VHH binders against Flagellar brake protein YcgR (ycgR). Designs and how they scored, part 73

Target 1, 263 residues: Flagellar brake protein YcgR (ycgR), of Thauera aminoaromatica (c4kar8)
Amino acid sequence: MAELSTPSPASPAPLDGGRGDELEKFTLRGARQILQLLQDLITHRGLITAHTGGGHSFMTAVLKVDEERGRVVLDPSPDPQANRRALAAPRLTCVTQLDGIRIQFPLVGLGEGQDKGRPALFAPLPAEMLRLQRREFYRLQVPLAHELSCLLKAEDLARKPVEVSARVIDIGAGGVAVVVPTGAAEFVIGGTLPACRLALPDGEPIELDLEVRNLNRQTQRNGTEQLRVGLRFAALPRAADTRIQRYIFKTERALNAKARGGL
Short names: E, the ipSAE of ESMFold2; O, the ipSAE of OpenDDE; V2, 0.75 times the mean of E and O plus 0.25 times the DockQ between their complexes.

## First folded at step 4 (VHH)

Design D32 (from pa4 with S54L; framework vhh_7pa5_2; also named E44; at its last look DockQ between E and O 0.46; V2 from the best seeds 0.00; counts 0 for: pae E 10.1 > 2)
Fold by OpenDDE, look of step 9:
Structure D32 (fold): chain B 263 residues (1-263), chain A 121 residues (1-121)
Amino acid sequence: as target 1 above (263 residues)
Amino acid sequence: QVQLVESGGGMVQPGGSLRLSCAASGFTFSSYAMSWVRRAPGKGPEWVSTISGLGGSTSYADSVKGRFTISRDNAKNTLYLQMNSLKPEDTALYYCARDLDYWESGTFDIWGQGTQVTVSS
């Protein structure tokens, strides 16, 4: 009886280190804004994944915002071990979603206690909360049938210009992930690929500059090695952004309809 | 449709035990605090116990503290009340209720039909 190893929930992909500057516009630091957002989480009964480090997390919720004491009240885990980990952690990374917007915020100084005779976890109010609009960070898994491709203008190991046709595996408002054969080109993280061409189903390819943000070697089931390249859109024209967004929305709608048995 | 259905009530002798269950449907069960409330004959409703949405926090009325245990199985959408050391004073119709505010208990928007608990010699 082969114990089906339940695939360990994929660690949330590290927030692609988009330039700290890009996240600033999505970071709330105003006390009133933070309080309002926390209150919204209460109102909408948002469940929060609290990461304690070391790959551990537990589910919680904001139960109350105590403005007078400057603290947030959280639902403890029913697992005492999770609570112990949380209390021992120097920092919690809280992740949730509200109205399709990813919300992330740190909590430091977690403590346990009671309020009005009810067990709870307490933390000072977060100094900042990150609101990431789905549009900017969401990555649509591109259906294989769409055959999206990106012509990459890169260099080989000899620094000779090469063009590589790469399959797009995911797309978002901020960039694409593509797969290329190993050795097809030399990619450098932080490097710019100028005048690339993204092919969408709805018309002519979009010419754009791409910045290499991530490289990951993947071995396929057949033993073939591929390179996954995460690419950021550099200076995306408004018209191109609109087309990309339209494609994403249309595709999502179709996928959802199919999932519901409508197609 | 949002629904709560209580079960597990009955007649028991003083000092006995019962386990009540409440099956929830029609809403995201884990997102809501749940409570037990009881109504004895000729008396108003009395709050018994509350449990947070994820089950990490519980509270009890002084009258049942140390004897009753509230719990929940979110995978089964079920609320429980383990009642030990039952007394004649515990005789009541027991309701499960959905609590809209865990912190300000007493704001219930949905109730079951109740299950009768009778403690008698």
Scores: ipSAE 0.709, ipTM 0.889, lowest interface PAE 0.8, mean pLDDT 89
Fold by ESMFold2-Fast, scan of step 4:
Structure D32 (fold): chain B 263 residues (1-263), chain A 121 residues (1-121)
Amino acid sequence: as target 1 above (263 residues)
Amino acid sequence: QVQLVESGGGMVQPGGSLRLSCAASGFTFSSYAMSWVRRAPGKGPEWVSTISGLGGSTSYADSVKGRFTISRDNAKNTLYLQMNSLKPEDTALYYCARDLDYWESGTFDIWGQGTQVTVSS
């Protein structure tokens, strides 16, 4: 009996590593840096989504770095079919996150063997690893059809409390960007908006504190102006973080499926 | 908040079967290898079986190989031990343990309270 590998709900889609100059500055190629990052993944027991091509992936983890043999030891999938696909693939694209830092790396030449008498997958150490800091981390562009909103508790020009329902235009692990009508409220960079309510498609609104990080006035095609406000999550509870991550990855998967299917 | 709770122990006759469960809470269960360790009266702890974090790799002590099967359900944060063809020598307190280091299996930082298994003639 073969059991299907469960995709990681917390792992974003692969980026084109090493293809553009924009990603080059985030690419590690030093052997010492690569070894240290792999060791950090081991220490923090980071889960990895390994993409084998053709829309297939499985969850794994780095169990050990074998410096003498120049290889990494990976946890095989409980699904034998996933392991067969991985061994047949010319390349794995491994994607993970560590404290809001996106990490992506290729593995080439995957093999199968034993580690202390236990089945394991082995691959040569990667020649490069992509590492993006939290502020450069993937932000999901929210589909208009989702009508994602955040009820902001802010102040008007006279510093009187007002509530503004703002449309969420992008969302990431560290915050959201919203749009509000010009003049609906006053925002101060570094100011806090307490007890705001983020409405996701599923479940009750999430109550959270937001910090204003940036402001941008955007002129629309019809000549009207809107204010874009970048907001950072302050002291996000674990349960809220989990719900936000699930929304991001479910939506990202759906968008990737549409793009690949030509929809 | 971190907790392991074993269940499923009891009394069985030689040749019988039992299924042990361990409910984990307060940590990312799928990030850790998990083990079953037993302690018989008058003996030190004996490692029984280990399963990797994602379940793709398992190992067993020679004394239980072919009779016991370790498995996990990461969606339910639960570890299992299916014990078949039980022998009087399998009588022990069975502990669920979190492996601190998969490569050096046997280093444990979180233990459950144990569940008693008694195999009587």
Scores: ipSAE 0.000, ipTM 0.377, lowest interface PAE 14.6, mean pLDDT 80
Fold by ESMFold2, look of step 9:
Structure D32 (fold): chain B 263 residues (1-263), chain A 121 residues (1-121)
Amino acid sequence: as target 1 above (263 residues)
Amino acid sequence: QVQLVESGGGMVQPGGSLRLSCAASGFTFSSYAMSWVRRAPGKGPEWVSTISGLGGSTSYADSVKGRFTISRDNAKNTLYLQMNSLKPEDTALYYCARDLDYWESGTFDIWGQGTQVTVSS
């Protein structure tokens, strides 16, 4: 059985069009890079939201890149009104994601027709594509040797306060994932855990409020059962954010250096 | 487990109609083009029709244009083939297939078991 649930509120933002020079460093303009990224979308079967203006959009996909004719081939909408809007629009702003990276590109000169007897929409290859790794999607896998922990202020099954020291298994700009023994506390998705403490190597623990985002039961290779708790930072002071980013950066550099020196 | 299961075949007289269904499971149905392929007795596979993943593009073999209609319901993970004005030449075992490349015919990675359609007086 395939999973068909609609994502919410994780739908892609309509446009980033107001961030000109800040986005230039993430803009691909090389023909080879553009062709490869479009091919990656085909291979991973990425769904694309194509914005036609006036708050309208339709769902599409890249079916083919026709390098010889210099064009992309798009899946038409089953809704004829969406197709008419797309053909009337002076440009489409296409937005999608690939492996947590936001991808955005313009298409101009959209036309309709057939290729090998199959109806499709056509446009010249885009001259540029934006490729952004969103900060909130990056997660550093914390090395076991670091023994990072987060002290959780939670409640047990009897609704009594309990403190749980949880190992941090991944960390990013927007939150952490931790593991706890099954039954150590009662966690509710959407619930908040105030005044928790995240221990980083650089200085004193950070006091922060956490929101429970997901809960997953896991069985480790040795058969031990544990609960993986995904936690969002509810509000993060600038100084705490800086410390977290420094930890992530230093740890990634150290991991990369060990990989090179392991020859 | 990726699976395709056809149904809806049977015996029908020339000029009659049948509607075939193909239930898909184990993969993201809307991400793939889907095809119908048939095998007449003693013959090799013959492509019949293809539909794009979102359903906005369809194509047909010349032998069935105007008589057959491919469709899909992505909410039900189901592919359909409406067959009208059936001829004895349409007698075949009909397969649904997952099409890896909507544009390059013959790149199918999974098939159903097939459903028999027999058109005779």
Scores: ipSAE 0.005, ipTM 0.469, lowest interface PAE 10.1, mean pLDDT 81
ESMFold2-Fast, scan of step 7: ipSAE 0.000; ipTM 0.157
OpenDDE, second read of step 8: ipSAE 0.642; ipTM 0.869
ESMFold2 (binder alone), look of step 9: mean pLDDT 86; pTM 0.860

Design D39 (from pa4 with S57N T58K S59Y; framework vhh_7pa5_2)
Fold by ESMFold2-Fast, scan of step 4:
Parts: sequence; C-alpha cells; structure tokens
Structure D39 (fold): chain B 263 residues (1-263), chain A 121 residues (1-121)
Amino acid sequence: as target 1 above (263 residues)
Amino acid sequence: QVQLVESGGGMVQPGGSLRLSCAASGFTFSSYAMSWVRRAPGKGPEWVSTISGSGGNKYYADSVKGRFTISRDNAKNTLYLQMNSLKPEDTALYYCARDLDYWESGTFDIWGQGTQVTVSS
C-alpha cells in the first residue's frame, strides 16, 4: 500500500516549530505524564500518523510501553518502503488525536525487531509531548446569580432589526450558549450577529461578533419550549479573550470553594 | 450551514454486506477530505477510512483493509462506504466526518447522529 507512505488527510498536520514559544505551555515533559498519555493511546487504540520527512508518512499505533527499558513499541507499516524510510529518518514526528485532544511527539533512534514473534518498531520514550486541548469545547455552566446576559443584534420574524437580551447559560473560550425567549428573533446556522454585547460582572459589556453554531429546542416546566442558541466568537480581541478567561477562572474557583469538595 | 446526514445502516449476519451513504450540504464538498469514523458501545471513536477531495487517494484502518471500500460522488455531494465480509467486531455507530479543525488541519468534526451497524447471528 504505497498510499500509506503519504500523509492521511484525516490526520492532524504537524504543528510548525515557528510557533514554539506559543506551544510551550501545552508541552508535557514529566515522565509520568508522558507514560500516562501513551497508555491512554494504547487503551483507546489511538491512530497515529508518523511523518518521516520529505512529505512521507505512515499509519501506526502504540502497541505497548516498556517503562523499565524506557521504550515505546509501534505497529510497523504493511508497506516495507514506509518502514525503511522511517528507520532511515533521523526523527519521526508522530501526530494523533484522542477525544478532541491533539497530541504530537518526536521519536528519535527508531529500530526494528520483534515483539512476541511479530515485527515491531522500537524507539526510546519521547522527552516531550505536545497536548493541545480544544479550549472552545470547554464550557463553564454560568450561575443564575450572576445574571450573565448577551444583547444580541438579530432579525425578527418579519426580518426587521431587533435587539434581544439573552441569558447566558454556558461560556467557554470559543463561545457562549444562550436561551432566547420564544418568538423574539430568527436565527440561521452559520449566520453572523454583528456588534453583540456580552455583559460580564466587571467593567463595560464586551462588543463582539457572534456566529450561530447550533439551535436546540429546550423544554421548560410543563412542556413549554425555549430556544437554546450556540454562538461562536467570530473575531475576539485579545483584551476580550483575557476578560472572558478571567471570568471563567474566577467563577470555577468560587464554585469549587462553595462545594467544599475538591478545593 | 454545514450538514452531513448518514444512512444505510442496519442489521446483518456475519459475512454479509452493507453500503453506507453520507449526504453533504453547506460547503464545497470536493475541496475537503472525508472520513468514516465509528464508535462501538463502551469504546472511543475509531477511524475507519479517508478519501481525498478528488477521490485519488484512499486510506484504511488495518482492521478493515480488504473488506471495506471508500468512494465519493462529488457531483452528488455524497460519500460512500461499501462494507463486505462484516464481522461482529464491526458493530458500531458509523459517522461521516469532514476534515475541519479550528486549530489544526486534519482533525475531523463529526456531524449528525450517525448510522447504526449491527452484525449478529
């Protein structure tokens, strides 16, 4: 299968070293963290694209981790040419993802041999692994007491401009979910709502553009319905991003303190 | 609006065949690689197959090589997965996925409810 020697379009492309300073905060260097992440890939049968350089790659998986010898065991490619390129390469760049988490790590000193009588590739454990979580999927449930709202600029059923004050029910780095009063406005998935105003419990409202991501019917009380709208931050200034992250952090800390559990 | 709708699942005996379809809308279908991803009960998602935007390159998980065939019809905005010689281990919910990532190219977003494939006696 010569096609296995080229990068799979379904696999994450390697992140450029020119972003090294920005990626440092997502880099794991602890031996325990590295071992745990590799074991998670084994447990979930994580598919790995191994880049050998020159635009060549192949699909592999971690078969096991030998903690005592400090080695990882990889599934060889069914393409002998891909395996030869891998063995000749000074470095493999391994890229995978698990549950929306992007994982990238280097392997140096690749060798070949057998594991329980079957062909295998071996390499020393990586000294570092990049683990980049999709922050836009993390959502803080907003306490009702905060009365967090977003003033939406939308259109009504007659396509007239309307401003709707929507209650924010969750918030993350990538967007908010709001509940809109029934009949207040019309929403189209993929549509942009310009110059909306997100009210946080500090300072003035944040003016930002929101993209409609999803629409969900939400049943209330005795079968009454409201519309839950998922909204993405289309273009988020650094100052706005900082304020939103600060609100999320402070609110989580306060909720954890109130729970008296995992402080 | 980006939308993917899977169909063609069902119940089949070991050794049987099924053909899955995925109807795409709201984007330029031929500009994107497309994948099939499955999730068996109690397990994480497993990548099954990928096809390039032109249809010229195809990739398969080792567990399905020689049994499954991925194809696409760009004129109809439709992705297919022909599944032959089905095994009980192929029982899963099958999702059609576009290579779409906020931060990295090659990470897929899974859309719709998927289509259920059950292989049993």
Scores: ipSAE 0.000, ipTM 0.119, lowest interface PAE 14.8, mean pLDDT 76

Design D41 (from pa4 with T50D; framework vhh_7pa5_2; at its last look DockQ between E and O 0.03; V2 from the best seeds 0.00; counts 0 for: pae O 12.1 > 2, placed apart)
Fold by OpenDDE, look of step 5:
Structure D41 (fold): chain B 263 residues (1-263), chain A 121 residues (1-121)
Amino acid sequence: as target 1 above (263 residues)
Amino acid sequence: QVQLVESGGGMVQPGGSLRLSCAASGFTFSSYAMSWVRRAPGKGPEWVSDISGSGGSTSYADSVKGRFTISRDNAKNTLYLQMNSLKPEDTALYYCARDLDYWESGTFDIWGQGTQVTVSS
């Protein structure tokens, strides 16, 4: 009786599909840098989404940095259950934004207590903070006139291979969002779609592997249901990355020029 | 650039009304659920309301249910919060946030700078 080891739920891949190596340049590990960034979060009263695992999260904020004790003070959730989950979690993943830059950092060793007579959560200072600049990771809304498409290699309900031509609605350095007809294929979050083809206006389609990151059913005004699929670039050749970046840049410039009244 | 910009805050008397707006840019607005979150002085952040990308689904915190209405205009890339019957307890900095669906519980990855709402006699 071979115990089918249920594959350990894959650790949520870093949100931004950048190769591990690419993320290193955006990772702060210096104590001063970390302290400064936390202080900036306090100053700007930045709201933080703290993920406790299992699909659970709560909203918090950094209230104080205690440098002497090497800890950060957080707002507790108004939900006692959320706080219990947070305290039971081996790790919190905190996500926020400051000045348009996405910030992500782990907290380990969460405890509860009081700060100045008010309930608070405490954690040791994070060992690292990821700071992702918007310019590199934001998604550009694709103009309808560009008619970008992605040929998805997926499976149907019977696990039969199917090819689905999907319209690209947004694109970024890390991935694309597409829309497909409902029932066109079965998508699994965390699943990989190999050897897909992204069509850009400037040349031949780009072959790439895509990872399904999110699924959203949308009902159009006309009553037609569509599935929005968020896809991460699982493997992007350098040449493809360059082409995508070029497209984004060119499109942004064009949109900005139009917005400024530039014909 | 991905951006959310809140507006419409101000000072109002108890029982008054305000309408907040959040202008979204840099992403496909209609593809994302959106939320309003508020932070009152000395309190932690409180979720207020959310709306699905299509606008077909809305939810409210118990504290604002029946008084607040969330809506969106996807053609204008704008999120709204109609606040009626305002109370002093509604005094807070109000944020709009983008909800990422890749987390089952919802993940807010983009925030505005907030707009101040003050309810006082």
Scores: ipSAE 0.000, ipTM 0.221, lowest interface PAE 12.1, mean pLDDT 83
Fold by ESMFold2, look of step 5:
Structure D41 (fold): chain B 263 residues (1-263), chain A 121 residues (1-121)
Amino acid sequence: as target 1 above (263 residues)
Amino acid sequence: QVQLVESGGGMVQPGGSLRLSCAASGFTFSSYAMSWVRRAPGKGPEWVSDISGSGGSTSYADSVKGRFTISRDNAKNTLYLQMNSLKPEDTALYYCARDLDYWESGTFDIWGQGTQVTVSS
């Protein structure tokens, strides 16, 4: 085989609602911007995953924009059950990606009908569309074998400084998620952890200020409790950003090569 | 690199059935609507049927409604035409075509070589 067969990447799941505030700056609300982006989807024949809720989805595409009537025309599913779920759903969440740009938009008021004798689904133009480059939404699941860690400079119950070496479970351009034993330190959502150190395999640890964004208690199968801590990079030096992106890229390629039998 | 190859044609008696296949390669099959077009001896091309990229929307010429069924298998990159209750008037060279605009039949950029269907006693 002189080159690998490259499948089209699957459309990602809808973005987590907990990121809604962070995503507002990437949300298009201008009518002309929305029309142009929909036309781009038509021109590039973008395949769209339409989520109907309850873990159900179907593949579709924007076939046409009817600007005069203010609506989009979508490719119905060949599965009648998928069409019924879509028509019953209060909101259809459409997700797609074009050359590293993630596009997500809601459709409400979906209807079924025909245009020039051809069956189609119809909805009013979306009031908003989310447009993100890959780096804005991607999180690499860190392989356990990498033993990636972050030294957290936190406080205990007595407000005394404590250092906790936390295992990094995912990493992206905007932050990390780590796990620590329950009780290793006290974390407060919105709290800032100054001068933490992220240990990447290549070179010196990166000194970072981190903000606690999320806390989730987890019980492992053996009954051991641990705390998942979501951490945002408060300010990320340019050199640090480059190193993090390099780690993500190198690791992702290595994982993909292993899954497909080699580089 | 982009290729459409029809197969499944042949000679059949009136009232018979035949299933045509069109194998697609070199492009993202599910992103395109597809059409069947036929050319009878001494006549120009006649659109027969089309199908949307998902397969959820189909249309037929009046002359074949109720007798022909278009379908696609996007996992196998294959377009089909099931032809039942065949008539001598269905005798033609059948082509599959990549349809650039599902709403306006006749906007095609890629064609197969065609497969001959002959309906005679």
Scores: ipSAE 0.249, ipTM 0.741, lowest interface PAE 4.5, mean pLDDT 84
Fold by ESMFold2-Fast, scan of step 4:
Structure D41 (fold): chain B 263 residues (1-263), chain A 121 residues (1-121)
Amino acid sequence: as target 1 above (263 residues)
Amino acid sequence: QVQLVESGGGMVQPGGSLRLSCAASGFTFSSYAMSWVRRAPGKGPEWVSDISGSGGSTSYADSVKGRFTISRDNAKNTLYLQMNSLKPEDTALYYCARDLDYWESGTFDIWGQGTQVTVSS
């Protein structure tokens, strides 16, 4: 019953390349925690999307965990080409959900064979698993072509009401970052901008209260000055939250499809 | 109660058509992307199609593209899959599923009991 240690290869870089130390606090590396989470995926019918690189992916599920041999058994794809791509891949990135939490883990050394007379894929137990709330660190960089804007209700330097149409440069579940011309309005960190209007491509603008969280002055190469303003959603209504999440999901899918060469 | 109930499955001959329905209750249906997923005997699950909450965008697996059409009626809280030119390879249990993860496609938080589609002569 001794606590299991992970081998040296089980202390890898973060699963999401470029997220580094930001995701480390959400990464499970204990062998017993990994085993339990995989068993939970079996129990709760966890459908898994396995990314094989080059923009390719297929759907799978964990059939069983072979604790004695330290491996997982997976459903093969009904598409033989997807299985060939998976077997040829140096690494799979597996993504699934459990209790509304994103779970992501790598599989290395995939093989094929039979389990109880049925075709199966086999892989060593992952050295790490990411368990992350969908909203925790993700910020979508808004495509310029979307022309996403937010009408800010702020004050000028004389404390008189002013409306500023700001371009949205990134968006997440917790807020947006916008760009405004320097001097367009006075922003105070911790101040609230009431009844602002976020324009999404689908439907009416969303009315919401925004809290100023950070300010950054930028000078472009052409000498034009702009102010980047980080804004937190205050008490976001459920309908607004759902529309924002849908926009993020749809746009991320489209960006992933572009990265895959138009898949 | 959050619930998805599939119907419309049955037995058809190759080249035939079926329309599957999924009745949703207990959540704001128009606020979620929805998917159809199938599982053939002895095979893993296969994503078939998805549709955005507004119905403005759809996508399909290569195996069904040009033959299947996904649609939704948000006023009736119902998802549909029109299946034409059915092949024996389309024989499977078909599930209606709600998309959960806004980062990637193919992750689901709820799905129904499924409806059986059998294509044989």
Scores: ipSAE 0.000, ipTM 0.336, lowest interface PAE 10.5, mean pLDDT 78
ESMFold2 (binder alone), look of step 5: mean pLDDT 85; pTM 0.855

